# Miniprotein binders against a7ua95r516to809, part 26

Target 1, 294 residues: a7ua95r516to809
Amino acid sequence: ASLSLLSISDLVPDLQFIFFWMSNAIEILYFIQQKSPAYMQTIELMDDKAGSKESLLSATISANEEAMTILEEVIMYTFQQCVYYITKTLYVVLPGLLDCNPFGTEPSSEQCRRAAGVCVCAVCVMPEAVRRVVSVFQTTSDLLQQYQVHSEIQSQMFAYLFFFTNVSLFNQLIDKGPARGWFQRSRVLQIQASVKILLDWAKGAGHNHLAQKFFAKFCSTVTILASPPQQLSQMSWKALCAEHPSLKPVQLHRILTQYQLMAELGPLPIWQPSSEDEAYIYRTVDLLESFENH

## First folded at step 3 (miniprotein)

Design xa6
Fold by ESMFold2-Fast, scan of step 3:
Structure xa6 (fold): chain B 294 residues (1-294), chain A 106 residues (1-106)
Amino acid sequence: as target 1 above (294 residues)
Amino acid sequence: DTSEELRQRIDELLREAKELIQEAERLMEEARRLAREGNLEEAFKLLKLAVILFKLAIYLMTKALDIARELGDPDLIAEAQALLDKAELLLEIVRLLIEELERELS
């Protein structure tokens, strides 16, 4: 159907299949790496049949190199397939994060009335849109653990997913934000709270360093947009560039322009780019991020 | 004993190769089902995975066959050769299926 509407649950069978093969390829690679020296030694101990021992050693080295190359290709292919399916699912659910409201009403006593009386339940329910994104990350983490994928590969997976999420959210906010009202202060504060839920999940999952690294651009954007006008107007262009090095001058300029419009600060420029940065902004069309840049 | 160690090694290689061949055959059948349903892109992906598994099985069987020949065990030679022949035949079939799918995918 439209946009191949994917929940992570719909992809679990396919992802299990791919993770199964990734795990198997890694295990076979480990087996060859660990057993190859013993196998070579075993050949060395064999009685020589008119030079067959030397031929067997040469053939074993050549075949081992070929097998290692094939296994590395399998691991890369299965990793790329997992990234493809997971990021395709993320792409569908991520825009909802920019529209959700994590500031619900206080739960009434009626919402959590127990048989013994009335109590206020702990409200640990995420907005549905945030829960969908967290579900993708959590399911990925669960599958990596279920198939015992090495921690380094797990880190590479989440680095990729956080990078993708950051680029997707940044591009959506910059490109569509003005038309959808996402730059309004109330909406920005809701976005900031939703992002904090994602970052808290990442911290709890042991990926805090990756989240801080790969969400830097989107976090900088939201931080600037959530800043009080009094605070932000006290900062020079140079100071803003120094505090937000992940943002390109053209990106920072667009964000500040939207901030002035939405905060009703009027058309007068409060933040003036340096002459060099202004020339760069004039010459470049590199506003949106690429999904292929690392 | 070195001969006992070699026989144990061959048994491990034969077991691993049989598992790889069985799974690659399963992927081929799944790919044929997907192709009949018109899902040519997924069928193509499964066939590429089958190629890799057959290549790994061929590698393991080549090693087992060489050791079996050195030991002079005709039963092990026959078993390893049969698995090697099977994997090579199936790999050729998979390659032909991939070529057909590549022509159909536009």
Scores: ipSAE 0.000, ipTM 0.150, lowest interface PAE 14.1, mean pLDDT 74

Design y1
Fold by ESMFold2-Fast, scan of step 3:
Structure y1 (fold): chain B 294 residues (1-294), chain A 85 residues (1-85)
Amino acid sequence: as target 1 above (294 residues)
Amino acid sequence: DTSEELRKRILELLIEALRLMAEAIRLAREGNLEEAFELLKRAIELMTEALDIARELGDPDLIAEAERLLEEVRRLIEELERELS
């Protein structure tokens, strides 16, 4: 038993408890929202011989408002608690994605055996570091399905998890990339392949739109870094800004500077920032992304 | 009682049961499982009464509503029983 890091599997019992209460709070809230107008109308249509109709309406409105407020608060806090547990696990496994080599794995030859001419492959093996990240997303998806959490909440959950993953990977690459050699083209191609595995998982899980939206910054970064020198050297700063609107001027400048160094594209800057952007390329405070959802 | 008086009673019971369920969920989230369990038991009593009256009235919509809420409370109680065991 390794105690160095907790896996997502270690959190499943806590997450099951939280998802159970969140799911039930959502279900009851939904019921109240759907049925309350009909209940109010039924009361309105009753005979008021005793003069109690208005009192019952007021009591009904107050009770439903109190119940909805309580349930909304429970949903919010349980959602935040799930996000906290899941992102804490993601934070420790994500850096491994930047160091793994998916090109060294051959699923067709190493995982599949032929028996009587039939190739059987139960699981397509990916690098262990990528598998750990995917398992966090898959376990989350499984728990949301197990507790029948409404699709809107599921979408909000994965929107935030993809946002968190994007920020974490981008910040790691920008901050630690030079020291780790991650800006070498061969390593960027490995990173790009690993990210594609995550994006393919998201597409298979029905979250392609969210993944495209929330991974935009990191995808833009690896796309630029993986670009052939012939292609990238022909693009102006304006054209690069237009293709990669998710990147701030200081972020794009840092990426291009690293690319220029690694590709040895010459002694002069190939990309000239616009006069407006020149003021922003040295703003260090804007280099790394915040984990706060905007 | 008139049909209207019985419908009023059913609605009063269902509304109070929903409030108790919301409060029970809040208590369970805070870790007060025993108090949450007591509120859910009360909610079952109220909704069982509502179902009996709805069946007496022969109103299929109200019967369906009461049955749906009873099923929901049953699920909540089962979870609390697992946690308390």
Scores: ipSAE 0.151, ipTM 0.664, lowest interface PAE 4.6, mean pLDDT 79
Fold by OpenDDE base, second read of step 4:
Structure y1 (fold): chain B 294 residues (1-294), chain A 85 residues (1-85)
Amino acid sequence: as target 1 above (294 residues)
Amino acid sequence: DTSEELRKRILELLIEALRLMAEAIRLAREGNLEEAFELLKRAIELMTEALDIARELGDPDLIAEAERLLEEVRRLIEELERELS
């Protein structure tokens, strides 16, 4: 099937299976960890019949350690598979977020999965492109809750998904933004509004801190681009670096350069990188975010 | 697709392993330690097979990321174990 047609709904059966196993593996792991000491104590309290106790204890310890190791590998594998499938779906829907006009009356053609009929829930009133992204996260959240996945694993899952989303959106905006007109103020304001809807959802879902942390680069970029020329032209390079610490010098320089071109501003000496940053603004390898380093 | 079939096989192996582990836990609670131990051994065998297949199919980048996340969970578990001891 072409990647372009993949919806999160199509992956739900597979994800359900993976989440089921991930949850079970976590539960078993925790059970072993919690019960192993008591179990070992029980063996230690058994009558020592000719060294059988020591052998049983040693065998039990070894088996528990091995079982825990394998369970951890299962958890890791299932987690990875969930991330793979969910990010694949995000990859398909995220570009639509950058092209979204949240101020337009786009009819939502998709029925809310939560209600039969017209749903006025926060997700259903979202612009279609935003709703598609939120639907991926919501489906993930619903599955994690349905299978009672441990809270730490849930947090890690969302951390990664937000990271992935930020990297994807940031890279697309930096790479394709100029050509697609996403650096135009009107388009930037649309993007800003769309991202705000996503962040508001994340806040409502209890992931506010993670969302703020992992979307920082994209939000900083959008904030700079949304700034009026009169305001932004008054900000020095150093002030912008301080206000947007998530941006590397090369990234900030690129954003400002493209902003300058878009706004038809002449050279702004105030935006010149510091002597310390001057070497870094040419590090084009650091311009786009990596999916590997989070 | 051979990859989907292998993924299915991994999951089947994991399912059976987890079932055996659950049963082993049950048996252990009932005092049937020898039988529980044999089931755990069998579960480990199945999980090892699953892991071997998973490593063959695995994306190194995703594995590394999952390992980092797992290590955080391991640390939390170790800390909890220390607090319970």
Scores: ipSAE 0.014, ipTM 0.296, lowest interface PAE 7.6, mean pLDDT 82

Design y1u1
Fold by ESMFold2-Fast, scan of step 3:
Formats: structure tokens, sequence, C-alpha cells
Structure y1u1 (fold): chain B 294 residues (1-294), chain A 85 residues (1-85)
């Protein structure tokens, strides 16, 4: 029973251990913060006739500083461990989301589940690959609720998990997508539908704002790839950048280059950058590299 | 001020117990389960001392906190015992 197990269900006992310590460390930190001022005030009001007040006050300050530092370390350590093991599990299941076909379930059935807005029923009948990803997020949410972890820390955890998911999916789609056929529009529409199931779960769980913020890059990428080549060829580079502000110009250029290569296999018109558009691309790339280097 | 001295002692015991628990978790993660077990056992002793003093003082908040922390350390010791066997 090592923490390196790939299944989220296999990690639940270990995660319960870590979440329990996180919750307890947060509770004792609040205990010390609440009780320390009252105790310090009691010492300050003490009669210094014995000459020990200054030493007692100094010792109490030192002990409180040490305790708070240790508690903050425990909270950070347990938080980092949870994020590490949950993201390690996510990394294994996320590629399946790019390869699954959510339309294998009758489209009318899928629409009925979304209209009902019942996440529990949706999780039970989702494509298995999507269900595995949703199960990781649901289990995390359940554990945070079970151990009454503060809402601010819950939000921070889902911010990290959504950021990781977005970056992981984006990198896999860009790096492996062309070779695996993921840039075909029919496959992109399947990916878009799968991602919508994940975003709908996040909305139901109260994390809609975080999901919208941290999935922006991947959603923009999927939107571009789902767009007809003819439509893209009508837009200037400047207009394309303005339409997709979450994508860096170099990322957008890479996406469009790969998409144009696929489009050239057919008779459809392909977007062609003008000399002015190319100058804008190079100028924008240079500016971003300048910011990234400093 | 005996009451203030008792509150200081409770706080010192709980702080030291939490330090030992943090070290025990780190050691357990490194695979040093026997040393982790010894530190958790020391932590439980300190928490029992804190609980007894809190009961004498009659502070319900400190009693509740010491009892909560004591129950948690006992559970961790049981988990480590399963790992060692």
Amino acid sequence: as target 1 above (294 residues)
Amino acid sequence: DTSEELRKRILELLIEALRLMAEAIRLAREGNLEEAFELLLRAIILMIEALLIARELGDPDLIAEAERLLEEVRRLIEELERELS
C-alpha cells in the first residue's frame, strides 16, 4: 500500500491521513492565534515585583513564533503532498480524456443528463475515461468536506489541480496531437464534449470561476481546432491573437501551422499570413521572450 | 499566578507535541517508520500531560483541543503499527 498507486480509490486511505493532518494543523494554528493574544495580555498585566515577567514574556513570544512556524510548515507540507499525489494520479488518467468518444453514448441521453444538472447521475453514466478524471476531483472534494478544510484552502487546491490539468492537456494535445490524429475536427469535437463534462462538474461543485480561469488556454486551443479552415483563413493574425488572449502568440502560431498542414490535404482555402502579419508575429514573440527572460 | 503558569505549560506541551508529530510525518515519508513511531509515542505522552493540566485548570477550550490532538496521535500510531507488522 504505497502512495505511488495509480488508482484514486487506492490512494484514499493515504489521502485521508494527509488531509486529517492538514485539518488538525490548521485548527491548532487558529487555536494558538486565538489564545496567544489573551495569554500575552495576561503576562503584560502581571505584577513584575518578582522580576520574572520580562523572561516569561520573551519565552512565550519565542514559543509562539516556533509553534506557528512549525504549523505553517506542516500545513504547507501536507498541502504539497496532497497536490503531488492527486496530480500524479491525474497525469495517468488525463490522456484517456483526449482519446475517448463521449458521443458513443446517445446524444439525446447526454443532453438529458446536462439539462437535469445532476452530477452524481452524470458521473455514473459518463464515458469511463472522463469518469476517472471526474472521480479524482470528486474524491478530493469529498475529503476536503469530510475533514472540514477551510474554503480558502479548498479553492487554492482546486486552482492548482485545474492549472495542472489545463497545462497537461494542452501540452499533450500540442506535442502528440498531430501524430495521434487529435487535430482532426471530428476528434476535436469529441475532446470538446469531454472537457465540457469536466467543466460542468466543476460548476456543480462550486468551482466555476476557477475552472473558467484555469482552463482558458486549452479551451481556446480546442475552439481554434474546431473552427473551419475557411473561417480561420478570413482572419488577420492580429484578429486571431485578439480572439484568443489566453494563448501566447508563439503557441497560437504553432497551433495554426499544424492545423494548416492538415487543411492542405483538402481543397479548402488556407489562412496565409501577409508580410505585415508575419512582422507582427515576430515582434510579439520578441516582446514575450523579453518578459520571460526577466 | 498559577493559572497563567498552567496555561503556559499547556501551550509548551502542545507546541512540542506538534513539533514531534511534524518530524514523525517527515520520517515516515522517508521510510523511517520505527523512529516515526517513537516520536509519535513521545507526542502522545506530552498531550496526556497537557490534557491533565487543562482539566485541573478547567478551561473547556484547552481540554477539547488536547483531547482532539490526543485521539489523532493514537490513530496515527495504529496506522504505523500496521505498516511495521
Scores: ipSAE 0.000, ipTM 0.162, lowest interface PAE 18.3, mean pLDDT 69

Design y1u3
Fold by OpenDDE base, second read of step 4:
Parts: C-alpha cells; structure tokens; sequence
Structure y1u3 (fold): chain B 294 residues (1-294), chain A 85 residues (1-85)
C-alpha cells in the first residue's frame, strides 16, 4: 500500500545526499589513483638522507591502498543505495507502462500544467504512464549531472536501471500478459509505442546503446507479439531464434505458444523447436528473468 | 540510549576530522604537501564514517555538517592538487 504512493520526487532529498557522497568519494578515489604514482615517484626521487625513504614509501603505499579500499566500499554502498531507492520507484511506475494507451488523450501531468507556460517539451507530451517512468530516469540523470558523478558510474547506473526495467517489464508481460490481455495485438501496439517513447528518451539522453542492449529482450518480445499473424506464421523457429537472440528457447516458445492461442492459430509446425532446443523449451526455471544476473 | 552514543560518535569523528584538516592546512603551508594530503584523506574517511552513522541515525543537522565538512575537504584536496601540479 505505502509503496504505491512513493514518487521519485519524494526520494530526491535522500538521493541527493547519497549522490553527494558517492560523487565526492569517486572524485577522491580518482585523485588518489591519478596522483599516487606521481607522488610515489617524488618520494622515490628524494634523497635518502635519513633512511626513512623506504619507510615513508611503504607507509604511503599502505595508506593509499587502505584509502582506496574504503573509498571503493563507500562508492559501492552509495551506488547500491541509489539503485535500491530508484528501483523501488521504478517498481511502482513500470506496471503502468504496460497498461498505457499512448494513442489516447491522456491528461498531461499536473506538474507541467502548473508551470505558467504550456511546456511542449518531449516529456510533457508523453502519456502519463510513460512520463512517470521517464521522470524516474530523468531525475536520476539530473542528479548524476548535478553532482558531477563520473561518467563511468553514470553509465553503470543506467545500465542497471535499464536492466531492472527490462527484467521487470519482461517478467510482467510473460507472467501476467495473457491474463491482462497484453498479448492482444491492439494492446501490444500500445506497449510498443510506449516503449518506443522511452527508447527515444534514452536516445535523447545519450543512453541509446545501453537502452538498445538492455531492453533487447523486452523489445524482442514486443516485436514478436506486434507482428501480424501472416508474417509471423511464415517465420521458422530457427529464423525467430536468429532474429531474437536475446530470447532463450523457453521464452520464445512461451511467447509463440501464447501468440498462437491469442491469434487462434492452429499448431504451426514451422514454430516447432529444433531438436537441439527441444530440451531447453521445458526449462521453466529459465522462463522469467532473474534480477540477480547483473 | 544507542542514539545518543551514535550522536556522540559522530561528533567525535567530525571533531577529529576538523583537527586533521587544520593540521593538514598547517603542513601544507609549511610545504609538507605529502603529509597534508595524508591527513586530508584521513579526515575524509572520518567524515565518511560520521556521515554513515548520521544517515543511519537520521539526524539532519549532523548530516548537513558532515556534508559541509566533506565539501571543505574536497576543496582542500583540490587546492593541494593544484599545488602538486
């Protein structure tokens, strides 16, 4: 119950704090990593007047190693906390993306309406459900930029968030899709359009490659489901496997089976798994994606 | 009260961090940039620990103070970096 009311805006104060420390820890770590070699070299070039050079060097090495270890722990901890809070917010808003009708006149967000001008930004014209998801990512991006978090850490964070989003959406679609009617062509087209808006945002935000990589499984699923029966029924199992390499055989088989049921297609021999894949299509443990694989 | 002990620990850490910062500044002014840097790093770690505890405690004042001090340490590190370059 309480999680359903959690917005990314409510977490911003806590996230700001975590991002502040994460950024500072990263900056110090990089400073140490970059300056330590030069510093060590400076010590090495000092006259060994007191026989203390080796002891100083050893002490400096040890202190730097200890420092880097602690900083790495802080960075990892703060990163995990950021991901934890952001993914909680995503967990709340992601189901709305699957139910979204992007072709309908959904009312623009109250927040953009309260700004004295008609904001015609790409986010303001988004369907509310898509906008909510994008808002989480945008807020994350804004915070990362505000605190000048190193680009590598930004990329890792978005990689994980996109991974999480893909797993969540994929699992929901596979598990609940048939019951929710998300496998119906009209609903699939809505989902496809909603995901396209999200991907377009990711492209505009500079995360195109990450988005394409980490959303591949969900996008493949949606692409298959959006395919006209006439087109899809002409594709062999092997061709579908080759076109959608992100899908495990069990996943593809499940999607095709549900598609067949939804489209009222009789058994299609062309979709029969290869002898090589036949053993894998029954591995139901591999049907849903794990959040632990990242 | 565990909270009072944690608050005390935070303050002890911050005080020690400030002491180390002051000593680092002194050493830097004396031209001992190496030892100054070591002390700043140590001060930073103490502030990080203070912050960790402050976050766990949920004390906004201690969090704000730790943030302020951390920013100051960062600034000093940047200054030392410029002097070492």
Amino acid sequence: as target 1 above (294 residues)
Amino acid sequence: DTSEELRKRILELLIEALRLMAEAIRLAREGNLEEAFKLLIRAFYLMLEALRIAVELGDPDLIAEAERLLEEVRRLIEELERELS
Scores: ipSAE 0.015, ipTM 0.314, lowest interface PAE 7.7, mean pLDDT 83
Fold by ESMFold2-Fast, scan of step 3:
Structure y1u3 (fold): chain B 294 residues (1-294), chain A 85 residues (1-85)
Amino acid sequence: as target 1 above (294 residues)
Amino acid sequence: DTSEELRKRILELLIEALRLMAEAIRLAREGNLEEAFKLLIRAFYLMLEALRIAVELGDPDLIAEAERLLEEVRRLIEELERELS
């Protein structure tokens, strides 16, 4: 019943059970891999003229292969369960990140006094919505460390979690952003600040490389939306594509089109594709569609 | 991988996920809820992998389909979890 709960804290006991079995299966698998060659060699060195040595060798190979297959399936299944339950929790908490304000409404009086003579006094507080997302990542990290899961498996886990987070945020922003007002400049700056908190957490946790890789599309999207329209209009299509290599031409075109329509200052001279660029974009979509026909 | 190889892999993952979902629904109707749950978890993972590759490829139709299937399998898992409780 705990597996139906949406809070990461409520899922910890069930996740501990799953991580425990995954860790045990990995340890048993490594034990078999380390000991199997030596044991097989011992059988091969036996002095047996009746052929019982061949029967024992064959039986040992079969039993070892069966045990390894079962352990691999257990490891895969437990890993997949962890990914499912953790991403299920992320799915519930992620939309709040797009609506939160990390700058707050009232600046710190201490920071304002310390900034005497300086015009900017920005208070960046971790909003509750951002803290919920960070808690999911931190709890996952704590469980992986508690059960001494190998760094490669930890990296694979965070690769999936960051990928899922990026996709969920990107899709929500692109599909619903204009209607929800998320393309408004003030909202975009709030989203950018919230994302920086997540990226800072990932860097502190030793996952900077994974975060940079898997958040690239969402970060590029937010960077474009936070860019002044005048700056974007001065860039060529080639320069825009080079500046944002994580975005495909179709994605970049969609972002720029939506940004132009939703700009608070009204219609602005945003980059428009040439006839050739436009044909290229639509040819890419048509080509992809053709591979789905049958 | 080439774009063609990536598209083929995405489709193979989505087709396998759909097969697992169909088998899970059959098993659930037969009262084998535990095995159905295992197959749905596997289907979810395959669809998440397909979505990862689709996003890297930049194919909006494959992204949309993978997202639709992820949401569908999530709903089926939640329904099955209620039955298992």
Scores: ipSAE 0.261, ipTM 0.739, lowest interface PAE 4.3, mean pLDDT 76

Design y1u5
Fold by ESMFold2-Fast, scan of step 3:
Structure y1u5 (fold): chain B 294 residues (1-294), chain A 85 residues (1-85)
Amino acid sequence: as target 1 above (294 residues)
Amino acid sequence: DTSEELRKRILELLIEALRLMAEAIRLAREGNLREAFLLLVEAIALMAEALRLAAELGDPDLIAEAERLLEEVRRLIEELERELS
């Protein structure tokens, strides 16, 4: 069976195997890095009767280089495979996060949600849709801890997973939001609350900085949609772009255009793709074509 | 015209993914391999969404293009792994 076709719980045995090999490769790499300098120093300090010292040193350097190259390839490949399959699992559960209501039908503010959480945390459960997303992150964290994967690599893993989650949620909200009613302010506040549960999980897991960094685009989007229409219509295009640096101008314009249609806002600032943006696209297409033919 | 709107969204996602892939190649050439990997992960997300929408639309050309780009990202990641050594 393909790993990408299974739920996260069904993937655990296969992921355990991949994490095991990744952890072992990392440990072996560190061992070689620690031992190689001492061994080379020993060779360099030896008496050389027939020129064998230089030959031995050269052979040792070559062997160490080959071993480290193989280990680095294994580490990168297993890391990539874990990210790829875990993100595919996330992809199927993430849309549910946008359609659930964690606190009833009434919109909740940040302060109200926090107070409610403190008062009833023992009897409150996360919505099923949010729980499914959190389960993927928790299972990943558990596997990294079980196989004692170095903390820096754990941070890299969650950086990738948060970045993917952010982009996937953003694309879902932009593409389906208007048709699903997700751009209504009450629905946006529900979405914001659901995402905050996910961000709170990340904080508890020790990944608050990564979550703050890599959820910026989606958080900017929900902040805009939660803003009063009157406030948005009074801001200049330059000011709007400056407040939301994580959003590309095309993305920001699309969000505002859809919001204007629903909220009957006044005229939006006129924005068009720059000639610089067009030049960048054509330049980068040339680079991709060159790389593909390499 | 929901199908025409869907086609336009798919093309927008693919163009954005190409832009991210190109930026990743530029960063990789500069030695910023971690940021390059992050951009490739973002590109994968955009291409996966484009593939889902293309399948919903039932356009075999867009499905084929999205699949081709996903395979190209895999090759780019493999090339970056070689550069790390």
Scores: ipSAE 0.000, ipTM 0.163, lowest interface PAE 21.0, mean pLDDT 69

Design y1x1
Fold by ESMFold2-Fast, scan of step 3:
Structure y1x1 (fold): chain B 294 residues (1-294), chain A 85 residues (1-85)
Amino acid sequence: as target 1 above (294 residues)
Amino acid sequence: DTSEELRKRILELLIEALRLMAEAIRLAREGNLEEAFELLKRAIELMTEALDIARELGDPKLIALAEILLELVRILIEKLERELS
């Protein structure tokens, strides 16, 4: 089976059912909320016999709260299922983004004219691995729009997807990077260009703020690795920690160690951790990021 | 039994019906549409029983709640059938 067979076609049918049911559950919740004023008016018009009106209002509020709680749980479960299917697909396609070359894929004017559009040309000639990731995000956006899911829920969805993508890419780079050669400067520049395509997509989709927030760790990592040796060697440990607050000391130390090896730099006293950080730098449990949002 | 026990019975029926709706959504997600529709039919039966008890009590709030939930289940079934077609 080729990598193209692991793509959007498998994702869409599962997501269509889940988004359909999520949209319906949200509509049910809002319908109950909207019916409350009309029902309260009916109670208000009733003749009050020794406080019966107030007891009716109290009981109605309690019944509505119970119904809303159950519907909120249904909405949460359908949201979690959407996340499950989307992240399952992302996990398979994301590693390819670290191992592709976007610099050799610029479209010609002939390709753009034949494709009948500038945007189509850009999609057609970007690396297949990047296109697969962008397609997952675009399909998610299209389905959220098709089923008219509220913008706040859309924001929550992309916040989590960007969080997941950031953690997945960071962990892949730290864990597999040395063996795959991903810390070499030429490869880092390719990774940086590929990530920029994802960030540009997020900006175009109206999610720039979320992308800036949730990609911070991976972007810091790539920024350090892409830095010229002349500039990076002049920065102290304290300065690097201040410039990259999203990185834990153990993560920063690992990144700088790999950079030193790949750039063929000698020993670097200026990149030594503070005495306070030194005790915690080699705690392996802190090296890789958790997918659980604490 | 007392009006208090009948009110409790109505709420238990409506909450159970909502749980069946939630399970139906899960089954529909998994592609088990026949079982999902059976659960929605059972939910309608429970809501109808709740409505009958509420009408016997003459409790307008519980009557309205049961009527609203019955209407919502029917709308949900129609939307699901439309998506499948």
Scores: ipSAE 0.013, ipTM 0.261, lowest interface PAE 7.6, mean pLDDT 73

Design y1x2
Fold by ESMFold2-Fast, scan of step 3:
Structure y1x2 (fold): chain B 294 residues (1-294), chain A 85 residues (1-85)
Amino acid sequence: as target 1 above (294 residues)
Amino acid sequence: DTSEELRKRILELLIEALRLMAEAIRLAREGNLEEAFELLKRAIELMTEALDIARELGDPDLIAKAELLLEIVRVLIELLERELS
């Protein structure tokens, strides 16, 4: 807790230490898992009195279970610490993504570059706010690679980071969007373009499947808000629910209400919820997403 | 500040101990159990020093981390001793 804003670069030494702990704990866990069956087999083959052999097997099982429990706790603790520090950094930089304009500066000539493994044209400039978010993900990826953290743990890390990013962006847009004009069509298109840069980074980094899964809610929201009025007016409530299963009825209703307000649509069409969904539309407790999953 | 210097020393000792543990695991997988065992003994010495400094500082987080690592190394040594015996 300091008045100075911490960047991801400021956290690198601490994160290196934590990833080192996690990597070594995982290696020790694998070693025990591989060796434990062999030890139990040698005890079973001892040809001693059943009572002495059974007692030794019981003690060995107990010791191995204790060792695995301790290692799993270390892995979980280090994982939680990494998530804690990385998400605190993300929380500070994410709101900027909703305010930035990736179309803001146009170059005098066409240029192409690679950014975080993705090729982008000069006309598709990465705003500083988006670059800050990408920097957090890239630094995390680099550290996981540097310390050779198992691919399953890497996937779980990015699953949670994408989950956190999705929830944070969705809640910011729903809660603060009306006051900040984020539901205006021009702003929605800017947000959509910024999110595409983030998703393109994830694809280039090998995390496309995770990004598609964990960004579904925010992507659905932006897709609806970016839809032309003619297209949206042709969709029934049932059709919209089917295309956007990640959205709860109250969330979909709020999004459509904001769309009607900003687009100044006429009296028809009216998106009327099903009788089954009508009760859920009034449950404001379900409007914002929780940062806890399950 | 000597207190901050001591905290840095604790972290350096724990990082070095983790390096020795990782190397010991590699050696054990290659069948070099005796050398692996010697590296783990060195790791215990470093972790014990870190724990002593942490206790003098009265930092409960660093004490807990050093104690947890010592327990992990003790279990790993016991498993390797059985292989060598």
Scores: ipSAE 0.015, ipTM 0.417, lowest interface PAE 6.2, mean pLDDT 76

